# VHH binders against WD repeat-containing protein 86 (WDR86), part 12

Target 1, 376 residues: WD repeat-containing protein 86 (WDR86), of Homo sapiens (Human) (q86ti4)
Amino acid sequence: MGGGGSALRVCADHRGGINWLSLSPDGQRLLTGSEDGTARLWSTADGQCCALLQGHESYVTFCQLEDEAAFTCSADCTIRRWDVLTGQCLQVYRGHTSIVNRILVANNQLFSSSYDRTARVWSVDKGQMSREFRGHRNCVLTLAYSAPWDLPSTPCAEEAAAGGLLVTGSTDGTAKVWQVASGCCHQTLRGHTGAVLCLVLDTPGHTAFTGSTDATIRAWDILSGEQLRVFREHRGSVICLELVNRLVYSGSADRTVKCWLADTGECVRTFTAHRRNVSALKYHAGTLFTGSGDACARAFDAQSGELRRVFRGHTFIINCIQVHGQVLYTASHDGALRLWDVRGLRGAPRPPPPMRSLSRLFSNKVGCAAAPLQPA
Below, E stands for the ipSAE of ESMFold2; O stands for the ipSAE of OpenDDE; V2 stands for 0.75 times the mean of E and O plus 0.25 times the DockQ between their complexes.

## First folded at step 1 (VHH)

Design s6 (framework vhh_8dlx_2)
Fold by ESMFold2-Fast, scan of step 1:
Structure s6 (fold): chain B 376 residues (1-376), chain A 122 residues (1-122)
Amino acid sequence: as target 1 above (376 residues)
Amino acid sequence: EVQLVESGGGVVQPGRSLRLSCAASGFTFDDYAMHWVRQAPGKGLEWIGNIYYSGSTFYNPSLKSLVTISRDDSTNTLYLQMNSLRAEDTAIYYCARETYEIVSGDYTFDYWGKGTLVTVSS
């Protein structure tokens, strides 16, 4: 008989808060980036730290793990590439003049966003900046990439999408769409009245969804720059977004997750139970997982909205979560990475078991619910 | 450390209503599904119903419409409201905490109260 929803292990080697967690494509390794200025590689098989990545001169803000290489970015204004077998730094990407907040590796290219008001693309192998995307009026917090083959193959889309499109979100209240091949700003997505905190793209990649401190989500056509929809009902900042099965899930400072129809903007579910902001979310196999400022992760039935499980152990905000197989990974500002067994989480509320199955209740009452004439 | 203390039992006349309480301590009450179970003299355990940490309730079909289960997470208290009491409702009433790790579709309980006796007699 297997367990379900139990803590599997606690990885507490970091000496500062964990800001991000990345799982390798093969699922065999995890990468964590920390306020302690290091990243750590962990084996998913035994939960052991298999490499310490040291070299950054300030806290690590984000990370991404690929099969042969780990990538980290930092408040030290650099991005680093590391060998996953040795833990050695293979390349330093220099040029940003302020905190590097996010990175993305796609199509053998490295993209970055920075508090210096720019996004950049770099050659992974050569370490050289190939394009600078300059135009935002404040910090660039988030980014997403749409490859040329993800876009419609019309003449207009082919011209606009030469080399792919980069979408950036900024504290200036705009998102911008950039042609990667030219470095030119193709569109500025205007409408938000607050910072753009989070961004996801619809595959084949021509619709962007942005979440803002203005408490709205907005859907945009990235080719035309047209605002398609506004998602209104959150009462606080929209902190995180996930797009799954034509549904948008949004986590908010209002302590809820909301589920919306991507094509209409209709709110179809609201998930409550969080004591503070929802800082992370992940959909996996019919279950919605959340991480919160209340230090708890939670699992909900995505269809019914029913809370199935609360994962307790962290002591500070959960900054990132991942799910692979039957394991939930939570990374917290408390400095711990926690692994949880999510096999056997309850689905819809269970009907009463058959009376015969209740015979198991007697084992829990041995010595407490004796019959009147039972021997002492 | 974990304690469940039932109260509110006593002698009641047929047709009357009664509300039982269960005071929980030593754990995070709002993380757990809670159950009511009863045992009539000389008989086995009978499941009454449950309330999930989300507030969702399920009831024994033979008792549906006669009972209501509720919880107050601010006071760590579970309630069982019983209406139209009959002589056959005479039993010891237990509150029980559902096991945190769900391993099957069956209910399993890790902690029980000592019970409170309800006697329905004219």
Scores: ipSAE 0.000, ipTM 0.217, lowest interface PAE 12.7, mean pLDDT 83

## First folded at step 4 (VHH)

Design p10 (from p1 with S108Y; framework vhh_surovatamig_d1)
Fold by ESMFold2-Fast, scan of step 4:
Structure p10 (fold): chain B 376 residues (1-376), chain A 122 residues (1-122)
Amino acid sequence: as target 1 above (376 residues)
Amino acid sequence: EVQLVESGGGLVQPGGSLRLSCAASGFTFSDYEMSWVRQAPGKGLEWVATISQDGSETDYVDSVKGRFTISRDNAKKSLYLQMNSLRAEDTAVYYCARDSEYYLGFDYFDYRGQGTLVTVSS
């Protein structure tokens, strides 16, 4: 019905669309990267801009906030590291020859993906490229990292996984698995008939989930390269993915979110209410939060699929959302960061599971399928 | 080269009407969903309306619903926005936009025109 959450703050200091939002590990700071060529650090306590990060010569595409450093990448072909206390640029990572689309800081290493058809790993401290991952036939859009200790301790896996595995997704329709220590392509994950837009890893299961413009999600064994399953039912590009409690949530250009059993590929729930593509997803404490091209964020009961709240105020696509404590953060291509009170949406503690073991097991595995969606 | 050229903007009084046009070239127009987006002075971008590839489905921001009509002519490679019952709040530069296949933030508008100014004032 149009009930929105209480807007705690509107932060409209950016002069161009916000492309990404990163929350600090302690939840006290936010980082936004903008089409205006800047990034901004914000206090979560009051929503005030704490620092303006200036230096990029084109729009900022992505960002990541760590405890003492902020990282940004840009259409200017560079990645930058910034001091969070001073806002000074501490390091420029040069080498990419086209737009840098995504970065990831993990295991004291910086990973990047670029429209130049490569992924790279850099020494955070020295600013030098350690490895180039070359082999994709088109833009590298997304990436994820599996650390050595997250991989099986078999001789075959240990040989392949020395230094960890990097997984990349490309507009060439493939994902690739790279051995970080050698720079070699370990596997090419073939099957998608369109661009790979999004990627999440189930590290204990050494499984990658990829979402594509071909309207499918695919699950892959990253060690063998085997396609494990295909998730069919979306009617448009799969834009974003989240893996939570053996469930895959997918946001699509078809204006829905779908919830799938990760292990079977069965679609157990479809969330409808969006008038445009679903561009952002976040699961938090039994609530599914979404951001959409219709400029609204929404909160759903993850188990029932019931729409609980619509957050109205943005004027253009919401590119990224985050949840911390009782606050939803939304970053939009309208140039605004908005903070929303979500205190009323936290579900009441549920009664203990049913006395019968079989009902308990079913509820734990496929509980979201127990409540049928109302007919449209 | 992909090009989008808007026209039809101007000064109108509150309650008046305008029809915006967009001429597309350099791509297969019928393969893309098309949108109208606006930017009021000193404000950010606002999505206004979208039309499906074949024109069978349309959607609008709530503030213009019932007042604006989006349409397209695939044979002429043209997009239109009929604006009725105009309000002062509709004052903005209006952009014709080709929706991005990739839906990345910075790629959401992989192509956008130069815009046409609509001013609603007495």
Scores: ipSAE 0.453, ipTM 0.765, lowest interface PAE 3.0, mean pLDDT 86

Design p11 (from p1 with S108A Y111I; framework vhh_surovatamig_d1; at its last look DockQ between E and O 0.65; V2 from the best seeds 0.00; counts 0 for: pae E 3.4 > 2)
Fold by ESMFold2-Fast, scan of step 4:
Structure p11 (fold): chain B 376 residues (1-376), chain A 122 residues (1-122)
Amino acid sequence: as target 1 above (376 residues)
Amino acid sequence: EVQLVESGGGLVQPGGSLRLSCAASGFTFSDYEMSWVRQAPGKGLEWVATISQDGSETDYVDSVKGRFTISRDNAKKSLYLQMNSLRAEDTAVYYCARDSEYYLGFDAFDIRGQGTLVTVSS
């Protein structure tokens, strides 16, 4: 409550828990997907609900907002595309035979992962499945895409990466790398002893980072299938991952976030204060934001690990957070979307550290202070 | 079939006590952290209390600390919530929840059945 950083708005129109939150690329609109079987479009300028997206026959598990279209997936085994201006359903993507857990729109393609043990790619405009990625032995929970132009241009890599690479994470304890153009499994990333819950790609480095119920993060070369590193120290499931500035941030059921050097696997910082699992993570402008099962969001100084603010108001697990401009958005299983002013979290700008040459030119001539009794 | 069946709710006066029970079946009860979650009329879900697999660790939402006690009996596959010094704001449907292994939002807690209604009358 102290200072200018406080709640801006509470949006409680959903009649069930909110499972995901997506910002438009321009930051002017927000999409929420809910257990009530609907998605809602919100204006970020005034926090008002602009459209109610109705049509799913079971809870909405995930959503993605683009400039002109909203995408939702559901436990009803379908994915839907909606017009953001009218709220009209433009396309239904049918074919999955169980819960659709995650979707991703990239390279003018729609990708999906499902409890039916498959991932799929669909034509956005035609609504038809282009490829089925079959081989996982259990639910496919997470996915990420590497475009062809983000991969090495060697002849071997070009052949392997034709049409891009899809990486999937499964409750079968593996991640798989798929050639999008062929639908073939290029690599199976084996090593985790529990479900793969979360996944991020370092596409220029062709490295996948996977977080698991086995309490580890693993780094993999997606072209060779080689396990590069294992990140050990979490005492519970790794639920969420964020990759920024060659650092991996991991949120865990052990109630901590850990920060690791991506290239070595060294843990350089642990963020404490959460009373339940860390369910959501977002790095923004030197601040690490977290969402927790304890119903609080938190802001930490990313460099020092210092807790700067606790956002109180939600009553149940925060499933997703987003930051745009000076506003934090939190979506909770309590059914509320909350907007928070985060302007007050920036400290005074720290002067740049003295450069070696500048320090020599403008050296301080004042010596170290003497102890109070130093004069005889 | 995984099933959680809540019982023990009812009408009670402010300052009174109730003990809720939850019977679990269809899974290895001792392998899971268990929670109580409530929903007041016209409100969203609220986490109330959690207990570790062996019962050695418990945690509570601030509004019930010192008033509510969560416990479990792994041999009987049962979870309990002892509620003392009840207040009007404790009026809610109480759900027994199995903490999800996968931590997915819609599946973060394995909430089953109809719950049990607790009404604290003024």
Scores: ipSAE 0.558, ipTM 0.818, lowest interface PAE 2.1, mean pLDDT 86
Fold by ESMFold2, look of step 5:
Structure p11 (fold): chain B 376 residues (1-376), chain A 122 residues (1-122)
Amino acid sequence: as target 1 above (376 residues)
Amino acid sequence: EVQLVESGGGLVQPGGSLRLSCAASGFTFSDYEMSWVRQAPGKGLEWVATISQDGSETDYVDSVKGRFTISRDNAKKSLYLQMNSLRAEDTAVYYCARDSEYYLGFDAFDIRGQGTLVTVSS
């Protein structure tokens, strides 16, 4: 075997595929959620499993790690909150009637999306559902949240943005914008002719980018509902998105990553090397990292497009990647979490100058809440 | 309901051959790339081979190149794996898999069957 000899650590305790990987904000811990029905906490310092989170009765589909609490959701229709230090389940959030696909913890609120065609918001502390967002005609796959302080302060936004806006993407081919305070659908973002697989918000949280099985990306003003742009050069489903400094990176079933000017829609680079779908991507310090269905992760120089390294060792699909400091973390359906030293990779992080047009994107914030919303 | 049913496994001596079949139903078979994936005892899943929608492109994990041949018959909604020159390390449960409709982690590659056991032992 190749590639695998360069991994710093291989963490193989799970007895099923890993569906998601979350890094704590302080960088000290990792959380993995698995098809074995468990989640696991890991130390970034030594790669040791610190806790086994048992309680789910089916696949752990997604997870989010905070400094003091871990959150998991599952095909058992529940969400759970866990104590990071003891591993004890502190809360079970019940109400969904099908697979809970995604969760997002923000502003002491827990948001969830489900195959039951709803999204929901829950009080983290009380465990009770605060709102149900009903209106999608099929599974809700992905979500993003724009907090009230991220939205423009205008007198024209009477109560619409007071509690923030939740944006959801669905297999019904639409995205929807919901007023969190009222539970009402504010906008329906129509245009895709296939499932909405991935969704990210720009730095100020006003522009949504959606990727779809129809091979397009679309940009939307979430307040007005206006479709701002269509990105049409992919030849297969757009599986994952990342926004960096007025650039959109997209990973696709056509085996490529593309880089686009967010403001104009111009495709400025195509990254080719993958033998299968590009299932994960992450920009870090001038380097573009990818995970693929060919079981390899890769590092590219983001500006030149040059392939710098291939990370071999996984035996099946890489579902999720994270980068922190000089370490790449890869999680795979082979059941392994791998840690890779990437300190020798240096990129040229100068993106191309934007075109003459502008959007609601803000160039001075990178790594906003949009990054954790990548599809697996 | 989407179904993928594997068959053709069995016990064979090293150097022998087997042909695996996968019967597909409940979806338009010709719209999907198809794969074989295997799981050796006590190991994780390993991708083995993939074939394009029309059968014109194939790809294999390095350890099986030249020994295994993936094929499909879209009229019969069937996927095949011809395995020649079998080795002990090929012992595994073999699963038929298609692209997932959703491309999500837990649903990124759709494995629906119980698999078919191939045992290579002298």
Scores: ipSAE 0.389, ipTM 0.742, lowest interface PAE 3.4, mean pLDDT 85
Fold by OpenDDE, look of step 5:
Structure p11 (fold): chain B 376 residues (1-376), chain A 122 residues (1-122)
Amino acid sequence: as target 1 above (376 residues)
Amino acid sequence: EVQLVESGGGLVQPGGSLRLSCAASGFTFSDYEMSWVRQAPGKGLEWVATISQDGSETDYVDSVKGRFTISRDNAKKSLYLQMNSLRAEDTAVYYCARDSEYYLGFDAFDIRGQGTLVTVSS
């Protein structure tokens, strides 16, 4: 019965639920976005709040922390860029006409998805919208970006590859692949019978994995638009996805996490122990961490599927989790950020498989006994 | 318009009972899981209870197990919370919440009422 270890730190300065948690690339800072309309920067060293990012007129839906800047998006239909040292708002990106749901920063571009049925790309520095991606028939929920250099240099791909590809998921049941340079819809990925809630890209494989309220995961070739595989074992909405070493991990409303072979679609493991939906997952160093609607985080051995630890303390859904080093970060709708020590959860390095002694291969010299020449 | 309206809050002595009601409008009530959440003064939101679409499954936070009962009447588009053996720590604004189909962070509960205040005091 692994002792539910107490949190190392409880950061409860938000006055509303935390919707998202973003870790800086260097792991030294955290950014939280909250229902209270603010974001907060935290030091990972001591859990102290370094800055209050105040300016949004409604709840912060999502955030992304970069080395030089913090980004938040909000139900106030805006995106904001913040100075990570001073906490000052540097820029406001205006143009969406409904809730901005997700943002992504890549290649000095800011991508956003919105309930206004559009995705947009912005110049980070200029604050101007460079492209609008219009075509979804309902809310755009999730997005992922593939950089141009990750795309094959095929002539058809070259035109398509200028600026990279944006993949969006929508409540209209489709995912769309967009050419960032032209703003044109390259492909519409059709097959889901419910909302596309989450997606991840296998960039080298040019494959998108989408999770849906139809309880399926689907793999797509983002260039051709072809559906490659359907993963059908979940019994509830697929809420979150992570791709790690050709394995797809999926969290679901059916209270399970499943591990799938990306190439075959075979479910190789099911993680059970959650009392409610799995809202977040993160793989780290052989351990699978999960967040749930039951207000608990969990650590599983990713290979065996064994539950190693339950992290109890939150009083509401854990919306986001991050892992850096030996610390698990959980953000909850209870308004708290919690830090947990995850030392000792690393499964003992499996002893290297016993070196099969190569010795036995040499012995079967079948002596071709030369049949004696019978004398004439 | 989609709306949830809570009622039934008030002042009650420790050990007392109270029944909260929530009236839903503007959506197909029976299609959604419903929850009660609460916020004590100076504290964050706390999940209290959830009930399935048909009422066949219920779940509770540990602190209220055996004392609180969540129920629903789909015909009346109503959600209820029977609270027995009330304690001072149960003092909070109680909110009726609709569980979202999208289960996205801020959309875990896509609709919440204005809340009803429950005060447990001697």
Scores: ipSAE 0.300, ipTM 0.715, lowest interface PAE 2.3, mean pLDDT 89
ESMFold2 (binder alone), look of step 5: mean pLDDT 83; pTM 0.837

Design p12 (from p1 with S108N; framework vhh_surovatamig_d1)
Fold by ESMFold2-Fast, scan of step 4:
Structure p12 (fold): chain B 376 residues (1-376), chain A 122 residues (1-122)
Amino acid sequence: as target 1 above (376 residues)
Amino acid sequence: EVQLVESGGGLVQPGGSLRLSCAASGFTFSDYEMSWVRQAPGKGLEWVATISQDGSETDYVDSVKGRFTISRDNAKKSLYLQMNSLRAEDTAVYYCARDSEYYLGFDNFDYRGQGTLVTVSS
């Protein structure tokens, strides 16, 4: 049928492009949000659609799945919370005046970003806006949250971080750091010469990494607002970022992924193979997975940069990817969710356990060879 | 207001040729990479070809390589797709698309809903 030998399932129930997918914390459910105005819940065990979430009056732009609740946001200017067992809409969050393009649920708080130039935090249970974060001069595209316990517990940091810090990225070329408890802008991170498209936090290091249409990644101290580093070498917009154990992976409109040392900004590896922008990326167990505007997903050995597998079947840009167990999930603007078998993909073969006896034998032989006798 | 207007579609026999045109207005055409995207009846969108801002670089989906040629005229604010050796599977509505600056899923491409219909049939 479709896709070749690694394809496990094609889920083509959506009638419009899929914009995002989210895996439940327990790994048992998957949520997709679509241009068709619906979200769908899928079982990861068998890939079957468990529930159809209907209610939005325009495209679903983003979604997040929790154990008992699904959250969706839409071009209809609302956010909705759904019961995962019944598919019933439990709450509508009203107040944004333009497209809601991203949400984040963290520490029992719901955060949102919108084309209306604001970010907001909402009471999950009551549906009321708790705080509005107003100050960006254009659309707010991305957001990330730093919890109070991830920050230094000094009196100065404690006051600044009461309720945690929200970091937002905007088409106005800035990122902003907000005190959640007060709604006040703590810092404006200035330096990018183009839109801030993507954002990841190193929470223990209170560092934000931002990717921009200006082709750079920038590292910032979120408490001081200081620009720490600029990552230069991409030749196009930085579309997506992932932070993995002191390494930054960036996907770009220049058709590459680059791997950087987070602490120095040194580019240590470039992954080449895509014929269009790299729209999605995910590191899992020594493998780097990518999704592209060329409609292919790819798997690379993260250490060597070697291309190991090309996943063919989609016909349009892959907007989001996720890996769980031995399955890669790809969601595309072609309207399909695809499941791929990745059992054959591993990092470099692990060396066998140290052979103590051979190490001992080697040591003894070296001692003998060091003797004054020279055979040749 | 960004406008993209496709033309040049029609009925053609297998092995025949067509040239599609797209007239752009409402933006600085030379600042954007441009693409052709198609949708066959009952199927999803498929990326076909992309051209760089100055026309120096082009890319194609494997099924059309060697048969289709994308080109642009920045002075005329026009995008073209020369389609040769047409096959029945090339039957689709073809859309001219401007790559989005923002790269959000719903905002990756700026394309118009009607496009131009290409039917490859005997």
Scores: ipSAE 0.504, ipTM 0.791, lowest interface PAE 2.3, mean pLDDT 86

Design p13 (from d4 with S108Q; framework vhh_surovatamig_d1)
Fold by ESMFold2-Fast, scan of step 4:
Structure p13 (fold): chain B 376 residues (1-376), chain A 122 residues (1-122)
Amino acid sequence: as target 1 above (376 residues)
Amino acid sequence: EVQLVESGGGLVQPGGSLRLSCAASGFTFSDYYMSWVRQAPGKGLEWVATISQDGSETDYVDSVKGRFTISRDNAKKSLYLQMNSLRAEDTAVYYCARDSEYYLGFDQFDYRGQGTLVTVSS
C-alpha cells in the first residue's frame, strides 16, 4: 500500500464537520472549529483533547490559536475569545449581522470578515469594534494584514504610523486595501471576473496574490493598486494559495496544484493525483502537503512533483491541514481530526555533486596549460 | 429558491439493489458538479460519488466502485444513484449535494437535500 500509513491518532469527538484547524505559535497546541458549534483544544505532544470550547449558537466557521487565547468565529454572527487553560469564554465580539467566516489576530488587533459585506477590526482586550470597513458589494471571504514597515528613508512618514493595511477579498470580484487607522478604502483591486476566494501577502514587496473562481491568480501592488501579473493555466476555481521561497502554490477545483514563479507568473510545475478539488495546501521542509475533496491528503516532493505518499482514512473533504515536527494534522468535514506520521517522506539525501578540480579542466594530452574543449 | 429533493430510499436485504433520485429546482442544474454523500448512524459524512456538469466524468469512493453508478439527466434536472450489491455497511442517510463555487468548509456543498434513509439489514 503506497498510500498507506496508519494514522497515529483519530480524534472523532466532534459531532459535526471540522471547518478549520489552527496551530499555536509555539507548536504545542492545536485548535479545531466545528459545525457542531464547538471548538476543541488538542495537545500536539500526544493528540489528547485539552479543552472543549462551548458557547457559540451556530456552527464555527474558522479559528485561530495564539499563545494564551483561542479565537473562534461563527454563523451566529459573533467572534469569541477563550482561555486556553480553562476553556472559558473571556470575550464576545458583537456587531456583525451575518455569518463571520474568517478572522485574523495580528499586531494585538482582531480582524474579521463577514457575509454582511464588511470587514471589522476589534480591540482584543476591550471587545469593542475600532473600525468598520464597508464598501464591498457582496460577502467578504478572505483577509490578510500588512503591518507598518519603518525604513530609514521612508518617503511618506505617515504610512509607518498608519497602523498597517488590511486586504480583503470578496464575492464581488474585487480585493480592497484598507488603511487600518482611518478605516478608508485606499485601493480597490479590479480585474477578476469572479469571486476572490483566497489571498496571500508578500509583505516585504507590498504585493497581494489573489485566487478566484475565474481560474486565475493575480498579483497586485497594494500601494498603487496596479495589477502586476495574471497567472493563467488553471481550468477551475483557485481555492487556496501559499507563498514560499518566491514560489506561489495554488490549489484548484481543477484537481491540481500548480507552482508558479511569483516574480514572472511562469507555471513551473503541476501536481496531479487528486480526484476532486484541492481544498488545502501546506509547504513544509521541501514537501508539499495537500488536502482534497476526495478525502485524501497527499505528500509530494516539491522540487520534482513526485507523489510520495497518500494518506487514506478520512471519508469527506479535508478542509485544513497543518504540519508540526514529524506529524501531519488533517481536519475533515467528516468530523475527524487525524494525526499522521510523516517521518521518512524524504528520499536519501543527495550527495553534493563533485566540484570540478583543476585536474579535470586540463587535457591529459596537453598538460595543465590546456583549456577544456566543448564537444557539442 | 434552490431545492434538492431525494427519493428512493428504503429497507433492502444484503445483495439487493436500490435506485436513488434527486429532483433539483431553482438553479441552472447543468452548470454544477453534483455529488452523493452519506452519513451512517453515529458516523460523520462520507463522500460517495461525483458527476461533472455534462456527465462525462464520474468518480467514486473505493468502497462502492463497481457497485454504485452515478448519473444525471440535465433535461429533467435529476441526479441518480444506482446502488447494486448492497452491504450492511451501506446503511446511511444519503444526501444529494450541489458543489459550492466558494469551497469554504461550512459551504463546501452550498445545498444538500433533507436526505433519504437506506437501511441494509444483515
Scores: ipSAE 0.468, ipTM 0.775, lowest interface PAE 2.7, mean pLDDT 86

